VHH binders against Probable asparagine synthetase [glutamine-hydrolyzing] (asns). Designs and how they scored, part 1

Every score and structure here is a prediction.

Target 1, 187 residues: Probable asparagine synthetase [glutamine-hydrolyzing] (asns), of Dictyostelium discoideum (Social amoeba) (q54mb4r2to188)
Amino acid sequence: CGILAILNSLEEASKLRKKALSLSSRLRHRGPDWNGIYQSSDSILTHERLAIVGLENGAQPLLNEDETIALTVNGEIYNHEKLREDLVATGKHTFKTHSDCEPILHLYEDKGDDFVHMLDGDFAFVVYNKKANSFLAARDPIGVVPLYIGWHKDGSIWFSSEMKAIKDDCYKFQPFPPGHYFSSKTK
Positions, changes and structure headers below are counted from each chain's first letter, unless a header gives other numbers; antibody chains aren't numbered by Kabat.
ipSAE, averaged over its two directions, is called F for ESMFold2-Fast, E for ESMFold2 and O for OpenDDE. V2 adds 0.75 times the mean of E and O to 0.25 times the DockQ between the complexes of E and O.
[cut] marks letters that were taken out.
Atom coordinates printed by the task and the answers are left out, and those that the model quotes come from them; centres of patches stay.

## First folded at step 1 (VHH)

Design e1 (framework vhh_enristomig)
Fold by ESMFold2-Fast, scan of step 1:
Structure e1 (fold): chain B 187 residues (1-187), chain A 117 residues (1-117)
Amino acid sequence: as target 1 above (187 residues)
Amino acid sequence: EVQLLESGGGEVQPGGSLRLSCAASGFTFSSYAISWYRQAPGKQREWVSTISSGGSTNYAESVKGRFTISRDNAKNTLYLQMSSLRAEDTAVYYCARDLYEGWFDYWGQGTLVTVKP
């Protein structure tokens, strides 16, 4: 699975889209149906699948009910059943997939940045809210799942599961530290 | 404790070469991207070059083709080979372990490079 997210870009939306699709193809892409994309005026998220197995978990990026929040994620959330039950009990959300990661969308919507500490799993993800123009990237406490962060001279922040997707464009890049999250609200 | 210690600065003539070193301690050096920054008198710090944990490199446009960043993980040491030096390269050079958004959780004390005609 391949993650690529470019947030707060000054590039024209159409050019940003073409660039992100080109870069995401460096990840393990095995067909058009496995290449998902979500875009706003200044931000874009993509996801590439490694295998056809797991389609029942829903195509990525995953979207909330009104499609204003998008998630691209690699990994597993071990406590997903309890999180889902708690979210359903609020009466505020309709789950669209059986993905163990879908609770992340709804938790971000309801609780903001604080939700990250509720997750028990091996994960790396970027979640984006286009109405609030906010995003959050996170990596599990042990660093089981790879994630890299990069900075572009136009002020955009890049995230990818593989360095090769960002190394040529970002002036600075590094592994995203385990057990941390990066929030657009703390810039 | 994390420490970064720069060395190798000095005076050089235009067109000359110089090699800077940064000795790191207190963390798993091989696991981090490390950057070189510089600050000329009266100016803000500017990014010069970065090398990833895997060895991939990036350079500021002003130094591309003239400077080469490298690392020796066995020695926990970062290098910057500078060639074709210009008066504009005069600055204090800093080694930095990245934090977020261009902020650094650890900086070295710097090493002065002076390019004199």
Scores: ipSAE 0.000, ipTM 0.121, lowest interface PAE 18.3, mean pLDDT 79

Design e10 (framework vhh_enristomig)
Fold by ESMFold2-Fast, scan of step 1:
Structure e10 (fold): chain B 187 residues (1-187), chain A 120 residues (1-120)
Amino acid sequence: as target 1 above (187 residues)
Amino acid sequence: EVQLLESGGGEVQPGGSLRLSCAASGFTFSSYAISWYRQAPGKQREWVSTITSGGSTNYAESVKGRFTISRDNAKNTLYLQMSSLRAEDTAVYYCAKEWGYYDSSGLDYWGQGTLVTVKP
């Protein structure tokens, strides 16, 4: 399983898509794998699985109701039932999946960056809002789930579950620090 | 007030060695990953090396085996030991603190840089 996100790229959308698909293949284990892709004019999120299993938990990237917010995530959220109950009580959201990570989409939409501290879990994720052209990447407090960040000469910011997906294209890359988040809104 | 102050740059012959230092202040140095970057004349700034709070290291392919990053948490100082220097290593070297989301910064911090010139 792996995630890859490229945000705010100056590259042509079709070339960006081809590149992301090629790089995502580095996150695959041997044999057939499942790729999910969500793309805007300047950003792309992917998710890789070992097989098309667990679709009851939703294919990734996960999407909100109007498909303007996308999430690619590895890990699990332990307090997801309470988060889901609170979100349902607002009357604003229709849950599409049984994923413990779907609350992240709705919390980002409703609360913005401040929602990250509400999560109890082992996780690494990137959530992207194409309408606002904003994104947030986060990693759990202990760093149980891997995540790397990279910077590209065209100004785009890259995130991946493995360094090998970004090291050849980014002029700068490093492990994403545990217990932190990075938000486009503070640029 | 977060400050990073680089030193140790200078002129050296090809094949020579230099040790760069970065003195950090204004934050809990031991809690953060700190990086070295460089910018050669007419080129974009490029990442050189990173050391995590736990001491794990990572290097750009162009410097692997020649450069060694290290830290002294008691002295709040980052080091870059450079060996087998080449003309293409000529650049201004910068120290950078990245990630400040649990402090009031939330931004990357850069030092002023130290010039390394490799010439015969």
Scores: ipSAE 0.000, ipTM 0.125, lowest interface PAE 17.2, mean pLDDT 78

Design e11 (framework vhh_enristomig)
Fold by ESMFold2-Fast, scan of step 1:
Structure e11 (fold): chain B 187 residues (1-187), chain A 121 residues (1-121)
Amino acid sequence: as target 1 above (187 residues)
Amino acid sequence: EVQLLESGGGEVQPGGSLRLSCAASGFTFSDYYISWYRQAPGKQREWVSTISSGGSTNYAESVKGRFTISRDNAKNTLYLQMSSLRAEDTAVYYCATSLYEYGWDSTFDYWGQGTLVTVKP
């Protein structure tokens, strides 16, 4: 599966969408329809998924209850069951999927950046809060799951599971460091 | 040698309007995004607005609907049209750009000298 996220772009929304769709086509697993896209006026998240009939409740980007927070993720969260139990106990959230990654949405909403230390897994993800205009990208401690970060001339920050998706547009790009997270608050 | 020179600041009463200008030289103005920042007395510098090389714009929530950023590439000039000014808008306003000049591992940030906007009754 492939991830592409472009955050805080100054491009027109329609141009950004066309660009993201073009770049996403370079990722390994091409999907038939891009239900795997979430967009605001200045940001876009995509997830290239396998064309599997019946994966409707696990389709990405994953969304919280009011669809103001979106998550695009590759990997697996090993302690998800305990995280889910604790979140259910708060009474604040309705789980929509069986994804072990869904707790990430709710933890970001409730705890902000500090939630990343609660995760035990192999992962790479970008989570975006449209209402707060904030985002966070993270990669697992060992770097099992690939992720790249890029900077664009227009001030946007790009993330992708493959370097090829950002290479031609970003003036600077590199592998996202294992065991780190990047927050819009620390730009 | 990159230079950014702001002008248009002054004193204005609440509800008033001012237009700030930033004259740019020493780089290909039309190729770069340019931003307005401000620094109020005793506060940290904060971002106000940005315009891309293609003309797309973004604004800080505190100024949306009141300020308009624009550019004139033929004149190498950036503008900020400010309306419905409030006491909280009192600040030194800076234009800024970031250029990739040496290698792809770094960018160089350039700031103007600033222009003071004072909103008082």
Scores: ipSAE 0.000, ipTM 0.111, lowest interface PAE 18.8, mean pLDDT 79

Design e12 (framework vhh_enristomig)
Fold by ESMFold2-Fast, scan of step 1:
Structure e12 (fold): chain B 187 residues (1-187), chain A 118 residues (1-118)
Amino acid sequence: as target 1 above (187 residues)
Amino acid sequence: EVQLLESGGGEVQPGGSLRLSCAASGSTFSIYDISWYRQAPGKQREWVSTITSGGSTNYAESVKGRFTISRDNAKNTLYLQMSSLRAEDTAVYYCAAQIYYGEDLDYWGQGTLVTVKP
């Protein structure tokens, strides 16, 4: 499975899409049947997956009710039942999938950046709000799931599950630190 | 990015057969769902057939049973085997690639002309 996100790019949207699709193909190893993609005028999120995993957990990127917030994620959220129960009790959200990661979408909308501390799991993800033009990337406390961050000369910030997707385009890149999150609000 | 180039068009008599090819270059071919569309003179483009990255196929009712779509991922090539051709099949045939089945298409070829003449 693979994650790729390019945020706040000055590149033309159609060229950005072509670049992201080309780079996402490098994340394939064997057997992925479908790619997921979500795009705005200046940002794009993709997810590579195996068809054999099934769609019971929802196709990625996962979307909120009005499709303004998108999530691309690898991993598992262990306390998802409690998070879902609490979110349903607010009356503000309708869940579309059985994915243990869907609560991330709604928590980001409701709670803002600090919601990451509510998660108990092994994960790496990028969540993007198109309407607010904000994003957040996070990695689990131990760094079980891989994630890399990169900076591009056009000012965009890149995230990928594999270094090979960003090393040729970013002038600076590194492993995303375990137990941290990066927010567009504080960059 | 992926670039698509159609070939194999030409003139054929009613009841004849043609095989169209769509060669892909640039990106990995196997990740794409690829479709054939056609546009007859004075008409809008219409969908003809799709083959998904996983190999599932679908056909427009007008061509079902007469056309067969297939792909060769090792050669980065898509095929459309057309048989029992009719005058109404006269059109420019286009290859189009997308990541999601049914989404607006990301990449188009330039087209290849098929003319069915008595």
Scores: ipSAE 0.000, ipTM 0.101, lowest interface PAE 19.6, mean pLDDT 76

Design e2 (framework vhh_enristomig)
Fold by ESMFold2-Fast, scan of step 1:
Structure e2 (fold): chain B 187 residues (1-187), chain A 117 residues (1-117)
Amino acid sequence: as target 1 above (187 residues)
Amino acid sequence: EVQLLESGGGEVQPGGSLRLSCAASGSIFSINAISWYRQAPGKQREWVSTITSGGSTNYAESVKGRFTISRDNAKNTLYLQMSSLRAEDTAVYYCATDYYLGSEDYWGQGTLVTVKP
């Protein structure tokens, strides 16, 4: 799948949307592709996939109950059943999909940044909370799933599954380090 | 790098069954959702089924109740059990993973399934 996220942009929302859609098309692969998008006034998340797979498993970006938290992710969470069971037991959350990654939305809401340590998986994701104006990007301990981070001169932070989506716009970019997470609260 | 190799295709009569296999090399199998796609002559590739590493499954409407996808992570192998086969199931079947989506090598040679009366 293809991930693109642009956070805290100073561009007008309509210009940001056009730019993100243009860049996401560079992540388009063989066969019919589907592109999902989630946008706020200053941030945007997209997800490209080979085909529409599992509307009942959830189209990406995945959304929490009130659609204030969005997730774009590649990979898999191995302990997802235990995480889902524990989250349901709290009585706070209603799951919308069968996605292995949906627990990430609810854990971010409930636990904040430290939730990443609860995940057993191989993944790369960006989760965004528009109500709190916060985001977090993370990559698995070994770095099996690709992710890149970029910095734009307007102050926005970019994340993408492929370097080609960010290298022309960001003045600085690099592979996202394995086993790390980047949080908006570090800025 | 990683390679995907499909096998198990062949000729079968309508109503028959076949089991396809997809063997992955390079150790990415256990971490990704893996899908089956098919392509009939003169048509675009069509998604058939997906299974996550945790075992959650999803199917195209045309194959629900007839096909079953499964995986063996220890063997890095994906399966597609096909039953009640129909003429319209005739196609080359491919497996694919999201990890290498878009690269030339994530699509194997496929395995041909022919349903003939």
Scores: ipSAE 0.000, ipTM 0.123, lowest interface PAE 16.8, mean pLDDT 76

Design e3 (framework vhh_enristomig)
Fold by ESMFold2-Fast, scan of step 1:
Structure e3 (fold): chain B 187 residues (1-187), chain A 117 residues (1-117)
Amino acid sequence: as target 1 above (187 residues)
Amino acid sequence: EVQLLESGGGEVQPGGSLRLSCAASGFTFSDYAISWYRQAPGKQREWVSTIYSGGSTNYAESVKGRFTISRDNAKNTLYLQMSSLRAEDTAVYYCAADLWGYEYDYWGQGTLVTVKP
């Protein structure tokens, strides 16, 4: 799968969308790939996955109930069933998919940045809240799942599962450090 | 632990048929889309077919009308019925599970299909 997120871009929305779609095409390695997109005025998240059109496959970016929070993710959350059960018990959330990663959306909404420490898994993700204009990117403790971070001259911050999606546009880029998270609120 | 084990490969004459199987364990098989890929000698891995949890199917253009993908959820097994085999179908065939959110699909070890005159 391929993830790409461009946060806080100065480029106008339609040009940002065209750019993201062009870059996402570089991440395609498999037959008919499905390209999911979530966009605000200054930010965009995409996810590439093998899919035709069926909802039985789930869709990314994953969205919360009012579609103000979006998640693009690669990986597996091993304690997802317990997290899901606890979230359902609060009565605050209705799950839309069987995805192991859907709890991430609801935990971010309910608990903020500190929720990352509740996850037991191998993962790389970006979660974005357009209402608060905040985001968080995280990678698992040993770096099993690839993620790269890049800085663009226009001030936007880029994240991608593959270096080739960001290396030509960002003036600085590097592997996202294992066991860390980057938050727009605290960093 | 997620495990996929392919079987059913072998040598066959052009125009012949083979049925491949993939036995899955370690996850709720019925909830996920499962795919067949193949890799010919010296070539990149190529997608062949996918069957979704709801039963819908899709095929690469090169195999449409010749191959049929199916699943048996009670036995946690995926199948690929191959007919009208051609020399170009010679490859190691892999079973792959795309378990939502995984960057790396779970792959089996593969089963070799050789189409030889």
Scores: ipSAE 0.000, ipTM 0.110, lowest interface PAE 17.4, mean pLDDT 78

Design e4 (framework vhh_enristomig)
Fold by ESMFold2-Fast, scan of step 1:
Structure e4 (fold): chain B 187 residues (1-187), chain A 118 residues (1-118)
Amino acid sequence: as target 1 above (187 residues)
Amino acid sequence: EVQLLESGGGEVQPGGSLRLSCAASGSIFSIYAISWYRQAPGKQREWVSTITSGGSTNYAESVKGRFTISRDNAKNTLYLQMSSLRAEDTAVYYCAAEYTYGLWSDYWGQGTLVTVKP
């Protein structure tokens, strides 16, 4: 599948970018079918997607209004209509897409880590806030959607939909546990 | 900033061929995944084909085997070779690039009209 996120790297930003593009290419033969990239000074998120799966649902990574929060996600949120309705009622957010996953972006901004308990779906995602320098990764209760976590010797944390994107660079890696979330704030 | 401009559209008879081009201005064309979309009269815009920065290609089922997407990064140009054209291929064809490095960007061209008529 097509998620890759590298968070809190000590690598120079240009080197991190080249590494992420190289690994993204490795996720599929002859490069990814669709690539999007969001980068800060020390972190990068990418998404690979088949074009036929719906551009009208929003290309990824998804961004909040001021582009300080980015989301890369695979899966579906079943209660998205109610979440969207509630968020619209606050008057705080302008929705850019029809994606069922866009509420994740806004909920992370408004409610912080515990918002994950509000989600009913089959999912794996990483959401990153560059202003707060915080991130959260989560996987659905059964583990329907694949996600792996890896640790790099420079202190960065890696997430990928495929083990092959992280195994050569991380000293430790494993499947991300179903029904859990990992927050930078619990460090 | 990347700007896209389509060309090569026109009128063709059923069974004919056309080659569409999408010229990009700007310095980072080679790192984009670039797609062709089309919009037929009275229909929603539909995806036709994508080529990634690494050269991997995908096609909608309706055009697979008849259309070929390619890119020339040295010339900042994307191509769509269309063969065995059918009346249902009549549409305005658009190229599109997305790049979200630090910014949300969704670059679209103006479109080029393809008319297949007997």
Scores: ipSAE 0.000, ipTM 0.115, lowest interface PAE 17.4, mean pLDDT 77

Design e5 (framework vhh_enristomig; at its last look DockQ between E and O 0.36; V2 from the best seeds 0.00; counts 0 for: pae E 5.3 > 2)
Fold by OpenDDE, look of step 2:
Structure e5 (fold): chain B 187 residues (1-187), chain A 119 residues (1-119)
Amino acid sequence: as target 1 above (187 residues)
Amino acid sequence: EVQLLESGGGEVQPGGSLRLSCAASGFTVSSNYISWYRQAPGKQREWVSTIYSGGSTNYAESVKGRFTISRDNAKNTLYLQMSSLRAEDTAVYYCARGPYYLDSEFDYWGQGTLVTVKP
C-alpha cells in the first residue's frame, strides 16, 4: 500500500489531480492495483493498494459521515476495537467500514490533534478536514510504517509513504521521524 | 503535572564526552517514549534520539554511533550519553514526551541544557 497527500497547494485543481495520480502510480509495486482519491480545492489525498487486498476494510481514503474529513493510512491499529467501542458509545459517530483505521477519523473529529497518543499500532497517516482546511500527519512510535514529508515552493506540504513520490516536486524533503506528528494548526 | 527537567550541559572539547539527564515527573518514563532534541543558535530544532516504552531506541544519523539514549526506571530519569563530540553538536538540548511535533512548535517541557563544544 502507498499513500500520498498534497496539502494546501496553489496548483490548479485539474493539474494537481493529474500530478497526484501520476505520482501515486509510482507507489504501485505489484499486479493490478486500486487507486483511491479524495480532492478538495487545494488538497488531495491518494491511496494505492493491491486490488485483491483490503476489500473488507473499505476503500481509501476513508471518509467520515459527511465526507468532510478524509484519511489515507498505511498500517494497523491494534486497539481499534476499544477505540471503536468508545467512539460508538458517544452516540456521535456511525462507522461505515470495518477498517481498523476508521477510528482515526472520528478521533480527529472529536479531539483534533490530541489523539495520536491513544493509538496503539503500526501506522502512518494523513487526515484532512476539508471544512476547516486543516490536516494532521503522524507516524507510529517505532516507525514500522514509512512516511516522508516534503515542502513545496508554493507553501504546500506533502506526505508520502515513499520518497520517490515527493522528491521531484519538493525543494525540501525528509523522512518523517517515528513518534512525531505534524499539524496545520500548529505550524 | 507533567514535567521534564534537563541537566548536565556544559563546555567540552572536541572529542570529549558528556552525559545529559532529564528528570521526569508526573508520568512514568518506562511507560512512554521520550526523546532528546537540540537547537543550535540560528538553526531549527533537531530531533536527536528516542527511547520507546519497550526499550527500543532510534537516533538521528548525525549522532548515530556517538550518542546513546537510556533511562533509569527507578529514578524516572532519561539520559543521553554523548561521545566524540563535535563543534556542530553545540546546542541547547531538550527532552520531551511523545508524540512530538515535527517542525514549528517545540513541545519540550524544560528549559533545556546548553552543550558547548569548543577547543
Scores: ipSAE 0.384, ipTM 0.722, lowest interface PAE 0.8, mean pLDDT 91
Fold by ESMFold2, look of step 2:
Structure e5 (fold): chain B 187 residues (1-187), chain A 119 residues (1-119)
Amino acid sequence: as target 1 above (187 residues)
Amino acid sequence: EVQLLESGGGEVQPGGSLRLSCAASGFTVSSNYISWYRQAPGKQREWVSTIYSGGSTNYAESVKGRFTISRDNAKNTLYLQMSSLRAEDTAVYYCARGPYYLDSEFDYWGQGTLVTVKP
């Protein structure tokens, strides 16, 4: 599975979409894949997977109820049952899938940047709130799941599971360090 | 206010043992993910070990089999038991409630505790 996220681009939305689709195709396996896209006026998140592999976990990017928050994620969240139980108990959230990663959507909604420490798991993700125009990217403390960060000349920040999706467009890029997160609030 | 206080560092011979402590306040260690990091002279800060809220643990390959992370929920304290110490383990050791901001300005990095392994 492959993720690509381009956040806060100055590029015109239709051009950004065409670029992102082309780049995300580099993340596909041989044979038919499933591609999911979520876009706002200046940001786009994609997820590539074999169509068969992801059927029971819901299509990505995962979305909250009013589709203002989108999540593209690779990995697994070991304590998802407890997180889901607590989130349901608040009475504020309706889960749409059985994905162990879906709690991340609602944690971001409730807690902003202050939730990644609650995740037991191996993961790399980007979560984006279109209404607030905010985002957060994070990688598990071990670095089991790959993630790269890149900087584009137009000021946008890029994230991808593989360097090949960002290396030709970003003037600077590097592995995203394990156990870290990047928040739009620090940009 | 979240506070983490490292202690237990010191000088030790190769092959020796030390136990580092991390006393936490402002949050509950049993409900949070907490990690040890270290920074050797001239090197970047590197991850050493993590204990997750559910009790699972993981270790960097360089310390696997020699270091053990644990916690005492009643004392709200995290430990790193270090054994079979080598010169390469010389570093300032930090505990932190992870994850860290990429920029680090907003991450908690206390003063750390120095471990020196001397022949």
Scores: ipSAE 0.094, ipTM 0.496, lowest interface PAE 5.3, mean pLDDT 85
Fold by ESMFold2-Fast, scan of step 1:
Structure e5 (fold): chain B 187 residues (1-187), chain A 119 residues (1-119)
Amino acid sequence: as target 1 above (187 residues)
Amino acid sequence: EVQLLESGGGEVQPGGSLRLSCAASGFTVSSNYISWYRQAPGKQREWVSTIYSGGSTNYAESVKGRFTISRDNAKNTLYLQMSSLRAEDTAVYYCARGPYYLDSEFDYWGQGTLVTVKP
């Protein structure tokens, strides 16, 4: 599956969209793929998958209730049932899918950056909150799921499941370190 | 079959307002990401605004605060309310169902409606 996120770009939104779609096509590994997009004036998140698994239940990027927080993710959250149960008990959230990754949206909204320590899984993700103009990218402690980070001359920060999607556009890029998260608050 | 039909374009003076409509058939607007794009003579198509399935909206910086995207689910119609129009807003406006496939930027496009802003 392919992940691409470009955050805080000075590029025009339409050019950013065309670039993101072009780069996402490089993440295809076999057969036809489906691509979901979440876009704001300066940021874009995409997710590419091989299978159509629940257009209404599993389509990515996943969105919170008011569609102001978007998540693009690869992997699995093993403690998702406990996280979901705790979130339901707060009475603050309505779950839209049975995705094991949906708790990430609600936890980011409620707890901010520190929620990452509550996750038990093999994952790589980018979560974006357009209302707060914030984002967070994270990778699991062992680095089972691939993720790369890149810096662009226009000041944008790029994330991708494969280096080939960011190599030509970023002046600096590297594997995202296992067990870390990157927050827009610390950029 | 899927169809999108834009209307509401015309001539308006700078500072004026227009409301564009996009009538959808063959799919439900409340279940899809739907966008407005525009293309001025001799220029590339430019993204203007998107409304998501749950009703949240995003705008290009050039139109933020001046344009409002909305929909009427009962009429299966998308709208773009444009205010404080400028000469630079002169373009053919298109509505498009968002891309879910990499082969194309958009699943479906309408025929467009011309907006001309001139003194």
Scores: ipSAE 0.005, ipTM 0.332, lowest interface PAE 11.5, mean pLDDT 79
ESMFold2 (binder alone), look of step 2: mean pLDDT 79; pTM 0.796

Design e6 (framework vhh_enristomig)
Fold by ESMFold2-Fast, scan of step 1:
Structure e6 (fold): chain B 187 residues (1-187), chain A 119 residues (1-119)
Amino acid sequence: as target 1 above (187 residues)
Amino acid sequence: EVQLLESGGGEVQPGGSLRLSCAASGFTFSSYDISWYRQAPGKQREWVSTISSGGSTNYAESVKGRFTISRDNAKNTLYLQMSSLRAEDTAVYYCAKDYGLYWESFDYWGQGTLVTVKP
């Protein structure tokens, strides 16, 4: 599976979409693959998966109830049942999928950046809140799941599961450090 | 509230050794993977090493074979044994139970402990 996210781009939305779809195709594995996409005026998230990977856990990017928060993720959240239980108890959220990762959407909405400390898993993800125009990218403490970060000359920040999706467009790029998160901090 | 308090830093000559400690409170220490990070002047924070709740260890390539991470669950303490220290190991060292580490911020970090390698 492959992820790509481009946040806060100055590029025209239709050109950004074409670029992201082209780059996402570089993340595909041998055989037939599928692309999911979520876009705002200045940001885009994609998820590339093998056709043989089931959709029982929901198609990505995953969306919250009003589709203002989107998540593209690779990996597993081990404490997901407890997180889901607590979120349901608030009465604020309706879960749409059986994905281990859906709690990330709701926690980001409710708690902002601090929710990252509540996760136990092997993961790499980008979560984006279109309404707040905020995002957060994170990689598990050991670095089991790959993630790269890149900086573009237009000021956008790029994230991808593979360096080959960002190296040609970003003037600076590196492996996303294990055990870190990167946040936009926008109110 | 999660609290992590680093100690054991100091000045050493190249080739020397130091042992860092991190005292943890406010969470079930034995249940979490705990990591060491460092930040040299003018550089981004860099992951150094992680030890899992089960005792498995992993290291950054730059320190592999020179540093050893360990934990004492009875004392809620994390250790980093550093040997064969080099000038490039000079940094403030931080511990963290997870990735609550802002690239540009010290909000989720204690003071850390300074390691200076000089002749």
Scores: ipSAE 0.012, ipTM 0.152, lowest interface PAE 9.0, mean pLDDT 79

